VHH binders against q9usu1r752to985. Designs and how they scored, part 16

Target 1, 234 residues: q9usu1r752to985
Amino acid sequence: TPEEFASQMTLLEFDYLKQIPSREWIFRSWVSRDSRSAVRNYINFSNCFTYWIINCILEKKNTKARTAVISFFIQTAYKCLSLQNFSTLMSIVSALNSAPIYRLHAAYKLVKAEDIICLSGLREIVETKKNFSTYRALLRKAELPCVPFLGVILSDLTFIDEGNPDVLDSSPHLLSFNKRHRLADVVADVCRFQSSSYEMQSNTDLQSYILHRCRFVNQDLSYLFDKSLSLEPR
Below, E stands for the ipSAE of ESMFold2; O stands for the ipSAE of OpenDDE; V2 stands for 0.75 times the mean of E and O plus 0.25 times the DockQ between their complexes.

## First folded at step 5 (VHH; framework vhh_etentamig_d1)

Design x5 (at its last look DockQ between E and O 0.74; V2 from the best seeds 0.00; counts 0 for: pae E 3.9 > 2)
Fold by OpenDDE, look of step 5:
Structure x5 (fold): chain B 234 residues (1-234), chain A 123 residues (1-123)
Amino acid sequence: as target 1 above (234 residues)
Amino acid sequence: EVQLLESGGGLVQPGGSLRLSCAASGFTFSDYAMSWVRQAPGKGPEWVSYISSSGGRTYYADSVKGRFTISRDNSKNTLYLQMNSLRAEDTAVYYCAKDRYDFWSGESEFDYRGQGTLVTVSS
């Protein structure tokens, strides 16, 4: 069920979140390609999962079957929202917004009206307009437990790091405490999220299945787009 | 562990030809688009060519269009770059790169890159 799938994805992604040590945020370990970065592992998983969704839809041989998968993930995304799992929500909507999937008009026409309305709302939440203003507003109101979308966190960290000098211009011997405080605030927020826990029961078989399936999918959007064209020609 | 090993570089005269190869391992080669990038001395990296996972789509930088041909053999986990009509400005270290679109950043990136092979075009 969408509810069960959302629950297991939430637990799975929350585990990824919890595995990120504080030192990684401070040293920005994910920037190095050779690093065993927990952040990088999370990014890789999230991308694989997004591609897996795309592949799951495109692997279906008829429009009705594609519609069913799309509907499943719309409902799953909605359940993720209720669980305050914004990471999985973002991944699902990203998949549905991707060029290969977004263009499947025949499939979307068969989606129930209620799911279409739901998808519209979900798309608004993940919009990048005004620097993810809707998402940020929801996150501010979120209670623990919560799985934030780390893409925004990484963007914020990069912005702070690149936009602020390490030292004061007027006094090069003095460290910029403002920059450090800003970075510390972001890290503190992440630590707060990591300090909570979800009460759902873990299904390790389903989680393992998802992890395994995500590793063996095509991750070429050009290829996937061509496949989409073959399924629903222009 | 992902590995990309470039080969085929060397010294060639202007107007000459070279064929570069990249041996890939540690991932399902046929599931990923691949690119060649190069870096000339004192310059930043430059994208050279792209090939889709199936080989159905190829793209080239304007600087190499009509002279270079990218191809792949998924059965051999190998990427190729045929370089014809080489020019002095083609002198660079050539890298094989694994392409990925990152949904977090909304950008295409190279998550892995080889050590490179040097191509020197000189009379």
Scores: ipSAE 0.876, ipTM 0.942, lowest interface PAE 0.4, mean pLDDT 94
Fold by ESMFold2, look of step 5:
Structure x5 (fold): chain B 234 residues (1-234), chain A 123 residues (1-123)
Amino acid sequence: as target 1 above (234 residues)
Amino acid sequence: EVQLLESGGGLVQPGGSLRLSCAASGFTFSDYAMSWVRQAPGKGPEWVSYISSSGGRTYYADSVKGRFTISRDNSKNTLYLQMNSLRAEDTAVYYCAKDRYDFWSGESEFDYRGQGTLVTVSS
C-alpha cells in the first residue's frame, strides 16, 4: 500500500540521514568525487529511487496500468508529506515532473480528480521559485521527526561557502563572522533533525526489496524519454 | 565493482586515425549512457562524446564533431571511439565514463571512469 511504502521509505531515508557525520556538513565531503561520503551515498540512493519510479511507470504497456502506478506514487508522496518526509516527496515529484513522465497526458487524464489536485499541491512544494519558499515555509513549521530535503541543505552550505561578499558589508571580518555563524545555524538545524526517531515498525523485507530494485534500473534519461514517446506518441 | 578498461591509444601522426575501446564490467552496461572524456597535460577534463544506452542517440563536442564517431556493442559490454583526422590538440589521456543525469545537481554525473589510454598526436 501507499501508506506502508511511505512508512518504509521514511525509515530507510531517515537511516541514510542519521548516518551522516557532522564533519561532512562542515567540510562538504560530497564535493570530492574520490572521497566516499555518507552524503554522496544518500544522493546516489535518492537518484536511483527517482529512476526506479520512472522505470516502474514506463514498463507498463497499458495506459490504465501506468495511471495506477502514477496514482500510487501520488498517494505515497501525500503520505510522505504527512510523515514530514520531504526527501521521498521530492524524489517522487521529481520523477513525475521528469520529461519522460510529465508528458504522459493520456495516463494523467485517467487519474482521479482528487489525486490530480493533490499532485498540483505537491508540485508547488517542490518548485524552486523564490529559493524553495514553499518548502522552506513547511520545513519551519515541521515538528520532529522530519526528513528534510538534503538538496536544499547542500545548496545552502555551498552558497554560504562560495557566496559573494555583500557590497554593503565590505568588512572582511564581518563577512567571515557571518559565514561561520550561518554555517553553524545550518549544521545545528540538521543535527536537530538527526536527533529524533520515527516510531513506525520496520519491514526489513520491503526495505531490502526497494534497495535491490533501485540498483537494477535503467538510468538513461534520454533512453527513457524515447520509451515514453513509444508509449504515448506526439 | 564497476570496472572500465580503456585501450587502443598510442602515437600517431597528424591526420591519422585511431580506434579506442573500453571494456565494461561490474554493472549492467545496457542500462547506462556512456561518454568519452579527455584530459590534456596541464588541463582540466573535457567532455568529448556521448552515446545513449541503446546507441540510438549520439552527441559530440564541437572540437571533434565530424572527425570522431562514438559507438557501442551492448552484447560485448564495449564502448568505442573512432578518431579520424587527428590533430596535435587531440593529444590527451582518454577515459570512458558511465553517464547518468543527476536530479540533485541537474547535470550529468561521471563518478566512474577507467585508468585511461594515452593518445599522442605528434609528427
Scores: ipSAE 0.301, ipTM 0.691, lowest interface PAE 3.9, mean pLDDT 84
ESMFold2 (binder alone), look of step 5: mean pLDDT 81; pTM 0.810

## First folded at step 6 (VHH)

Design y1 (framework vhh_etentamig_d1; at its last look DockQ between E and O 0.79; V2 from the best seeds 0.80)
Fold by ESMFold2, look of step 6:
Structure y1 (fold): chain B 234 residues (1-234), chain A 123 residues (1-123)
Amino acid sequence: as target 1 above (234 residues)
Amino acid sequence: EVQLLESGGGLVQPGGSLRLSCAASGFTFSSYAMSWVRQAPGKGPEWVSGISSSGGRTYYADSVKGRFTISRDNSKNTLYLQMNSLRAEDTAVYYCAKDRYDFWSGQTEFDYRGQGTLVTVSS
């Protein structure tokens, strides 16, 4: 079911979030190409999951079957919103907005009106316009437990680091203090999310299935687009 | 564990040819697009060429188009770069990369982790 899938994805994502030690936020450990970090492991899982959704839709041979998979993931994303799991929500909407899937107009035509309206609202949340303004507003109001979308947090940490050039200010002490203060604010917010817990029951079989299946899918978006063209020609 | 092992580099005269190979292991090679990236001394990395997971689409930087040919053999988990009409400006360490569009960053990630293979083009 969408609800059970959303619950187990939330527990999986939250476990990835909790495993990230605070030093990775301070040193931006994910930026180093030759260093493997808990943040990079989480990014990899999230991308694998996004590609898995795309593959699940495109492996279906007929339009009605593809519509059923699309509807399942719309409903799952909606349940993720109610669980305040913004990370899985972002992954699902990213998959549905990807070029291979977005163009499946015949499949989308068969999706129930209420699910299409739901998807429209979810798309507004993930919209990047005004620096994710809708998402940021929702996150500020969110209660614990919550799984934030780390992509925005990583972008914020990068901006703080790169937005403090060594030679722009004649007061290096003041620049360093402001940078450290802003960094500490972001880290404190992340630590707050990491310190809570979800009380849902684990389904280890379903979680293991998800983790296993996500690793064994095609992750070449151009190939997936060509497959999409074969299924619904222009 | 993902492993990428480049080979086939060496010293060659201008106008000469080399064929680079990259042996891949620790991941499903046929599931990913692949690229060659090079880094000249004192310069940042430069994307050279790319190939789709099936091999059906190939891409080239303008600086190498018409001179270099990328290919792959998915049954051998191997990526190739045939380099012809080599020039001094082609001198660099060449890396193969596992490519993936990263939905978090909105950019393609070129994951290169091998030691690379040095190509030196000199008289």
Scores: ipSAE 0.706, ipTM 0.860, lowest interface PAE 1.0, mean pLDDT 88
Fold by OpenDDE, look of step 6:
Structure y1 (fold): chain B 234 residues (1-234), chain A 123 residues (1-123)
Amino acid sequence: as target 1 above (234 residues)
Amino acid sequence: EVQLLESGGGLVQPGGSLRLSCAASGFTFSSYAMSWVRQAPGKGPEWVSGISSSGGRTYYADSVKGRFTISRDNSKNTLYLQMNSLRAEDTAVYYCAKDRYDFWSGQTEFDYRGQGTLVTVSS
């Protein structure tokens, strides 16, 4: 069910979040794309998952079957929102907004009206315009437990790092405490999220299945777009 | 472990030709778009060419259009770059890169790149 899937994805992504040590935020291990980086591992999983959703839809042989999968993930995304799992929500909506999937008009026409309305709301939440203003507002109001979308956090950290000197202009031998405090605040927020826990029962078989299937999907949007064209020609 | 090994570089005269190869391992080669990137001395990296996972789509920088041809053999996990009508400005280290659109950043990234092969075009 969408509910069970959302629950297991929430637990899975929360584990990824918890595995990120504080030192990675300090040393920005993800910048070097070190394979040992927990952040990079999370990024890789998230992208694989997004591509997996795209592939799941495009692998269906007829419009009705594609519609069913789209509907499933819309409902799953909505359940993720209720669990304050913004990471999985972002991945699902990203898949549905991707060029290969977004263009499937015939499939979307068969989606129930209530799901279409739901999808519209979800798209608004994850919209990148105004620097994720809607998402940020929801996150500020979120109670623990919560799985934040780390893409925004990484962007913020990068912005702080690139936009501020490490040392004072007037005294190059002195560290910028302002920059450090800003970085520390972001890291503290992440640590807060990591300190919580979800109460749902873990299904390790389902989680392992998802992890395994995500590893072997096509991750070329150009290819996937052409596949989409073959399914629903222009 | 992902590995990309470039070969085929060398010294060539202006107007000459070279064929670069990139041997890929450690991932499902046929599931990813691939690119060639080059870096000339004292310059930043420049995207040269790209190819879809199936080979059905190819892309080229304006500087190499009509002269370079990108191709791939998925059965051999190999990427190629045929370079014709070479010019002095083509002198660079050429890198094979694994492409991926990152949904977090909203950008195409090269998550892996080889050590590169040097191409020198000189009379």
Scores: ipSAE 0.910, ipTM 0.953, lowest interface PAE 0.4, mean pLDDT 94
ESMFold2 (binder alone), look of step 6: mean pLDDT 81; pTM 0.833

Design y2 (framework vhh_etentamig_d1; at its last fold request DockQ between E and O 0.85; V2 from the best seeds 0.85)
Fold by OpenDDE, look of step 7:
Parts: structure tokens; C-alpha cells; sequence
Structure y2 (fold): chain B 234 residues (1-234), chain A 123 residues (1-123)
């Protein structure tokens, strides 16, 4: 069910979140693409999961079957929102917004009206306009436990790092404590999220299934777009 | 472990031709788009060419369009770059790269690249 799937994805992604040590934020291990980076591992999983969704939809033999999968993930994304799992939500909506999937008009026409309305709301939440203002507002109001979308956190860290000098402009020999405090604040927020826990029952079989399936999918949007065209020509 | 091994580089005169190869292992080669990137001495990396996972689509930088041809053999896990009408400005280390669109950043990234092969175009 969408609910069970959302629950297991939430637990799975929360585990990825918890595995990120504080030192990784300090040293920015993901920037160097260190294979041992927990952040990089999380990014890889998330992308694989997004591609897996795209492939799941495109592998269906007919429009009705594609619609069923789309509906499943819309409902799943909605359940993720209720669990304050914004990471999985972002991944699902990203898949549905991707060029190969977004263009499947015949499939979307068969989606129930309530799911279409739901999808519209979910799309609004993940919009990048105004620097993810809707998402940020929801996150600020979120209670623990919560799985934040780390993409925004990483963007913020990059912004802080690139937008602020390491030293004071007026005195190059002095460290910028303002920059350090800003970075520390972001890290503290992440640590806060990591300090909580979900009470849902873990289904390791389903989680393992998802992990396994995500590893062996086509991850070429150009190819997937062409496949989409073959399924629903222009 | 992902491995990309480039070969075929060398010294060639202007107007000459070279064919680069990249042997891939450690991942399902046919599931990923691949690219060639190059880095000339004293310059930053430059994207040269890309090919879709199936080989159905090819892309080229303006600087090499009409002269270079990218291809792949998925049965052999090998990427190729045929370089014709080589110019001095083509001198660089050429890298094979595994492509992926990153949904977090909204950008195409090269998560893996090889050690490169040197191409020198000189009279």
C-alpha cells in the first residue's frame, strides 16, 4: 500500500540521515565525492530511487498500468508528507515532474481527480521558486520526527561558504566568526533532526527490495525520454 | 568498483586522426549516458561529447562538432571517440566520464571518470 511504502521509505531515508556524522558537514566530504561520504551515499540512493520510479512507470505495458503506478506514487508522496518525510516526497515529485513522465498526458488523464489535485499541491510544495519558500515554511513548522530534504541544506551550506569570506574583509588575518556561526546553525538543525526517531515498524524485506531494485535501473533521462515518446507519441 | 580506462591517445600532426577507447567496468554500462571531457594544460575541464545509454542520441561541443564522433558498444562495455581533423587546440588529456542527472542539484554530473589519455596535436 502507499501508506506502507511511505512508512518504509521514511525509515530507510531516516537511517541515511542518521548515518551522516557531524564531521562530514565540517569537512564537506561530499564536495570531493569521497566514496565514503554518507551524504554522497544518500544522494546516490535518492537519485537511484527517483530513476527507479521513472522506470517503474515506463516499464508498464499500457496506459492503464502506467496510470496505476503514477497514482500509487502520488498517494505515497502524500503519505510521506503526513510523515514529514520531505526527502522521499521530493524524489517522487521529481520523478513525476521529469520530462519522460510529465509528458504522459494519456496516463495522467486516467488519474483520479482527487489524485490530480493532490499532485498539484505536492508540486507546489517542492517548487524551487523563491528558494523553496513553501518547503522551508513547512519545515519550520515541522515537529520531530522529520526527514528534511538535504538538497536544500546542501545548497544553504554552499551559499554560506561561497557568499562569505573565511576572514574579515577589514582584517584578513581574522577569521569570520559570522560565517562559522551560520554554518554551525545549519549543522545544529541537522543534528536536531537526527536526534529523533520514528515509531513505525521496520519491514527490512521491503526496504531491501527497494534498495536492490533501485540499483539496477536505467539512469539516462535522454533514453527514458525516448522510451516515453515511444509509449505516447507526440 | 567503477572503473573507466581510457586508451588511444598519442602524438598526431594537425589534420590527423585518432580514435580513443574507454573500457568500463563495475557498473551496468548500458544503463548510463557517457561523456568525453578534456583538460588542456593550464585550462579547466571542457565537455567534449556525450552519448545516451542506448547510443540513440549524441551530443557535441561546438568546438568539435563535425570533426569528432562519439559511439559506444554496450556488448563490450566500451566508449569510443573518433577524432578527425585534429587541431593544436585539441591538445589535452581526454577523460571518459559516467553521466548522471542529479535531481538534488538539477544538474548533470560526472560521478566517475578515468585517469585519462593524453592527446597531443603538434607539427
Amino acid sequence: as target 1 above (234 residues)
Amino acid sequence: EVQLLESGGGLVQPGGSLRLSCAASGFTFSDYAMSWVRQAPGKGPEWVSGISSSGGRTYYADSVKGRFTISRDNSKNTLYLQMNSLRAEDTAVYYCAKDRYDFWSGQTEFDYRGQGTLVTVSS
Scores: ipSAE 0.907, ipTM 0.952, lowest interface PAE 0.4, mean pLDDT 94
Fold by ESMFold2, fold request of step 12:
Structure y2 (fold): chain B 234 residues (1-234), chain A 123 residues (1-123)
Amino acid sequence: as target 1 above (234 residues)
Amino acid sequence: EVQLLESGGGLVQPGGSLRLSCAASGFTFSDYAMSWVRQAPGKGPEWVSGISSSGGRTYYADSVKGRFTISRDNSKNTLYLQMNSLRAEDTAVYYCAKDRYDFWSGQTEFDYRGQGTLVTVSS
């Protein structure tokens, strides 16, 4: 079911979040090409999951079957919102917005009106306009437990590195102190999310299924777009 | 553990040819697009060529178009680069990369981790 799937994805993603050592935020361990980090492992899982959704839809050989999978993931994303799992929500909407899937107009035409309306609302939440302003507003109001979308946090840490004041006109010590203060604010926020727990019961069989299956799908958007064209020609 | 093992580099005169190979393991090779990336001495990395997961689409940097041919054999988990009409400017360490569009960053990640294979083009 969408409800059980959303619950187990929430537990999986929360475990990834909790396992990130605080030092990775300070040293930005994920940016090294040669480094293996908990953040990089989580990014990899999240991408694999997004590609898995795309492949689940495209492996269905008729339009009605593809519609059923799309509807399942819309309902799953809505449940993720109620669980305050913004990470899985982002992954699902990203998959449905991807070029191979977004263009499946025949399949989307068969999706129930209530699910289409739901998807439209979910898309508004995850839109990147004004630096994710809708998402950030929801995150500020969210209570614990919550799985934030870490991509926004990583972008904020990168911006802190790039957004330095003009060093020719200012004290290097004051610049460094301001940068450390802003860094500490972001890290404190992440630590707050890591400090709680969800109370849902683990379904080890379903979690294992997701973890193993999502790594063994095609992860080439160009190929997947061509497959999409063969299933619903222009 | 993802492994990419490049081979086939060497010393060659201008106008000569070399064929590079990359043996891939630790992942499902046929699920990923692949690229060749090169790094000349004192320069940053430069994308050279790419190929889709099925091999049905190929792409080339303008500097190598018409001279290099990328190919793959998914049954052998091997990526190839045939380099013809080599020039001194082609001198570099050549890396095989596993490609993936990253939904978090919105950019394609070129994941190269092998030791590379050195191509030297000189008189």
Scores: ipSAE 0.783, ipTM 0.890, lowest interface PAE 0.7, mean pLDDT 88
ESMFold2, look of step 6: ipSAE 0.744; ipTM 0.881
ESMFold2 (binder alone), look of step 6: mean pLDDT 81; pTM 0.839
OpenDDE, look of step 6: ipSAE 0.897; ipTM 0.948
ESMFold2, look of step 7: ipSAE 0.712; ipTM 0.868
ESMFold2 (binder alone), look of step 7: mean pLDDT 83; pTM 0.850
ESMFold2, fold request of step 12: ipSAE 0.763, 0.746; ipTM 0.886, 0.881
ESMFold2 (binder alone), fold request of step 12: mean pLDDT 81, 81, 81; pTM 0.837, 0.838, 0.832
OpenDDE, fold request of step 12: ipSAE 0.906, 0.896, 0.906; ipTM 0.952, 0.951, 0.952

Design y3 (framework vhh_etentamig_d1; at its last look DockQ between E and O 0.84; V2 from the best seeds 0.80)
Fold by ESMFold2, look of step 6:
Structure y3 (fold): chain B 234 residues (1-234), chain A 123 residues (1-123)
Amino acid sequence: as target 1 above (234 residues)
Amino acid sequence: EVQLLESGGGLVQPGGSLRLSCAASGFTFSDYAMSWVRQAPGKGPEWVSRISSSGGRTYYADSVKGRFTISRDNSKNTLYLQMNSLRAEDTAVYYCAKDRYDFWSGQSEFDYRGQGTLVTVSS
């Protein structure tokens, strides 16, 4: 069910989040080629999951079957919102907004009106305009437990690290203090999210299924777009 | 663990040819697009060519179109780059890269972990 799937994805994503040691934020371990980075592992899982959704939809040979999978993931994303799992929410909407899937107009035509309205609201949350302003507003209101979308946090840390060269004649020590304070604020927020727990019961069979299946799907958007064209020609 | 092992580089005269190989392991090779990236001394990385996961589509940087041919053998987990009509400006370390669009960054992610293979074109 969408409810159980969302719950187990939330537990999976939360485990990835909790495993990230604080030093990775300070040293920006995800930027390097180190395959042992917990942040890098989480990024890889999240991408694999997003591609898995795309593959699940495109493997269905008839339009009604593709519609059913799209509806399932819309409902799953809505449950993720109620669980404050913004990471899985982002992955699902990213998959549904991807070029191979967004163009499936015949399949989307068969989606129930209530699910289309739901998807429209979810798309507003993940919009990147104004630096994810809708998402950031929701995150500020969220209580613990919560799984934030780390992509926004990683972007913020990169922006802080690059600095502002226009202040070369200003006090370098004061600029360095300000950068360190901004970094500490972001890290403190991440630590706050890591410090709680979800109360849901683990389903290890479903979690194991998701973890294994996600790795063994095509991850080439060009190939997937061509597959989409063969299923719903222009 | 993902491993990419490049080979086939060497010293060659201008106008000559080389064929580079890349042995891949630790991931499902046929699920990913693959790219060649090169880095000349003192310069940043430059994308050279890409091939789709099935091998059905190929893409080339303008600087190498008509001279280089990318190919793959998914049964051998191997990526190739046939380089013809080589020029001095092709001198670089050539890297094999796993090529995936990254939904977090919104850009292609080139994962090149090998030591590369040095191609030197000189008289």
Scores: ipSAE 0.676, ipTM 0.848, lowest interface PAE 1.0, mean pLDDT 87
Fold by OpenDDE, look of step 6:
Structure y3 (fold): chain B 234 residues (1-234), chain A 123 residues (1-123)
Amino acid sequence: as target 1 above (234 residues)
Amino acid sequence: EVQLLESGGGLVQPGGSLRLSCAASGFTFSDYAMSWVRQAPGKGPEWVSRISSSGGRTYYADSVKGRFTISRDNSKNTLYLQMNSLRAEDTAVYYCAKDRYDFWSGQSEFDYRGQGTLVTVSS
């Protein structure tokens, strides 16, 4: 069910979040793309998961079957929202907004009206316009436990780093405490999210299944787009 | 562990030809688009060419169109770059790169890049 899938994805991604040590934020270990980086591992999983969704839809042999999968993930994304799992929500909507999937008009026409309305709302939440204003507003109101979308966090860290000198302009020998304070605030927020836990029961079989399947999917959007064209020609 | 090993670089005269190879391991090669990137001395990296996972689509920078040909053999986990009509401005270290669209950043990126092979075009 969408509910169970959302629950297990939430637990899975929360584990990825909890595995990120504070030192990684301080030293920005993900910038070097070190395979040992917990952040990079999380990014890789999230991308693999998104591609997996795309592949799951495109692997279906007929329009009705594709519609069913699309509906499933719309409902799953909605459940993720209720669990305040914005990371999985972002991944699902990203898959549905991807060029290969977004263009499947025949499949989307068969989606129930209520799910279409739901999808519209979900798309609004993850919109990048105004620097993720809707998402940020929801996150500010979120109660623990919560799985934030780390893409925004990383963007904010980059912005702070690039927008502020490490030292004071007036005194190059002095560190910028303002910059350090801003970075510390972001890290503190992440630590807060890591401090709680979800109470749902873990299904290790389903989680393992997802982890395994995500590793072996095509991750070429050009290829996937061509596949989409073959399923629903222009 | 992902590994990309470039080979085939060397010294060549202007107008000459060279074929680069990249041996890939540690991932399902046929599931990813691949690119060549080069970096000349004192310059930033420049994208050269890209090929889709199936090999059905190829893309080239304007600077190499008509002269370079990218190809791949998925059965051998190998990427190729045939370089013809080489010019002095083609002198650079050439890198093989694993392509991926990152949904977090909304950008295409190179997940992994090899150590590179040096191509020198000089009379």
Scores: ipSAE 0.886, ipTM 0.951, lowest interface PAE 0.4, mean pLDDT 94
ESMFold2 (binder alone), look of step 6: mean pLDDT 82; pTM 0.817

Design y4 (framework vhh_etentamig_d1; at its last look DockQ between E and O 0.79; V2 from the best seeds 0.00; counts 0 for: pae O 2.7 > 2)
Fold by OpenDDE, look of step 6:
Structure y4 (fold): chain B 234 residues (1-234), chain A 123 residues (1-123)
Amino acid sequence: as target 1 above (234 residues)
Amino acid sequence: EVQLLESGGGLVQPGGSLRLSCAASGFTFSDYAMSWVRQAPGKGPEWVSGISSYGGRTYYADSVKGRFTISRDNSKNTLYLQMNSLRAEDTAVYYCAKDRYDFWSGQTEFDHRGQGTLVTVSS
């Protein structure tokens, strides 16, 4: 069910989040491609998961079957929202917004009106306009436990780092306390998220299945787009 | 572990031809688009060419269009770059790269590349 799937994805992604040590946020270890990074591992999983969703839809043999999968993930995304799992929500909506999937008009036409309305709302939440204002508003009101969208966190850290000098412009010998405080605030927020826990029961079989399927998935958007064209020609 | 091993580089005269190969291992080769990237002495990396996972689409930088041909053999886990009409400005270390589209950044990235093979074009 969408509810169970959302629950297990939430537990899975929360584990990824908890595996990120505080030192990684401080030293920004993910910037180096040569270093082992929990952040990079999480990003890789999220990308693989998004591609897996795309593949799951495109592997279906007919329009009705594709519609069913699309509906499933719409409902799953909605459940993720209720669990305050914005990471999985973002991945699902990204998949549904991807070129190969977004163009499947015949499939979307068969989606229930209720789900279409739901999808519209979900798309608004993940909208990048105004610097993810809707998402940020929800996150500010979120109670623990919560799985934040890591992309925005990394964006904010990058912005702070690039937008603020390590030293004061007027006094190069002085450290920028403002920059450090801003970074510390973001890290503190992330640590707060990591300090909580979800109460749902873990299904290790389902989680392992998802991890396995995500690991071995086609990640060529050009190919996937061509496949989409073959399923629903222009 | 992902491994990419380039070969086929060497010294050639202007107007000459060279064929590069890249042996891939440690991942499902046919599931990924692949690219060639080069780096000339004193310059930054430059994207040269790309190919889709099953070879249905190919892409080229303007600097090599009409002269270079990218191809792949998924049965052999091998990427190729046929370079014709070579010029002095083609002198560089050529790298095989594994493509990835990152949904978080919205950009195509290379999550892995080989050690490279040197191509020198000189009279």
Scores: ipSAE 0.042, ipTM 0.476, lowest interface PAE 2.7, mean pLDDT 90
Fold by ESMFold2, look of step 6:
Structure y4 (fold): chain B 234 residues (1-234), chain A 123 residues (1-123)
Amino acid sequence: as target 1 above (234 residues)
Amino acid sequence: EVQLLESGGGLVQPGGSLRLSCAASGFTFSDYAMSWVRQAPGKGPEWVSGISSYGGRTYYADSVKGRFTISRDNSKNTLYLQMNSLRAEDTAVYYCAKDRYDFWSGQTEFDHRGQGTLVTVSS
């Protein structure tokens, strides 16, 4: 069910979040090709999951079957919102907004109106305009437990590292202090999210299934777009 | 775990040809698009060419169009670059890369991790 899937994805993503040591935020360990980075492992899982959704939809040979998979993931994303799991929500909407899936107009015509309205609201949340303003507003109001979308946090850390100082006659120690202060604020926010827990029952069989199946799918958007064209020609 | 092993580089005169190979292991080769990336001494990396996961689409930087041909053999887990009409400006270390669009960053990641193979074009 969408509800069970959302709950188990939430536990799985929260486990990834909790495993990230603070040093990775400071040294931006995910930027290097170091396979020891917990952030890089989480990014890889999240991308694999997003591609898995795309592949699940495109492997269905008839339009009604593709519609059923799309509807399942819309409902899953809606449950993720209620669980304050913004990471899985972002992954699902990213998959549904991808060029191979967004263009499946015949399949989308068969989706219930209720689910289409829901998807429109979810798309607003993930919209990147104004620096994710809708998402950031929701995150500020969220209570613990919560799984934030780390993509926004990683972008903020990159901006701090590459950003422009406000002071025209810059002092090296003043610039270093401002950078360290803003970095400490971001790290404190992440630690706050890491300090809580979800009180849902774990289904390790389902979690293991997700982890295993997500790694063995095509991850080439150009190929997946061509497959989409073969299923619903223009 | 992922390994990319480049070979086939060497010293050639301007106008010469070389064929580069890349042996891939530790991942499902046919699930990914692949690219060639080069890095000249003292310069940043430059994307050269790309190929879709099953070879249906090929892409080239303007600087190499008509001179280079990318190909792959999924049964051998091998990526190739045929380089013809080589110029001094083609001198670089050439790396093969496993490509993936990263939904978090919104950019394509060109994951090159081999030692590369040096191509030197001089008279």
Scores: ipSAE 0.732, ipTM 0.874, lowest interface PAE 0.9, mean pLDDT 87
ESMFold2 (binder alone), look of step 6: mean pLDDT 87; pTM 0.888

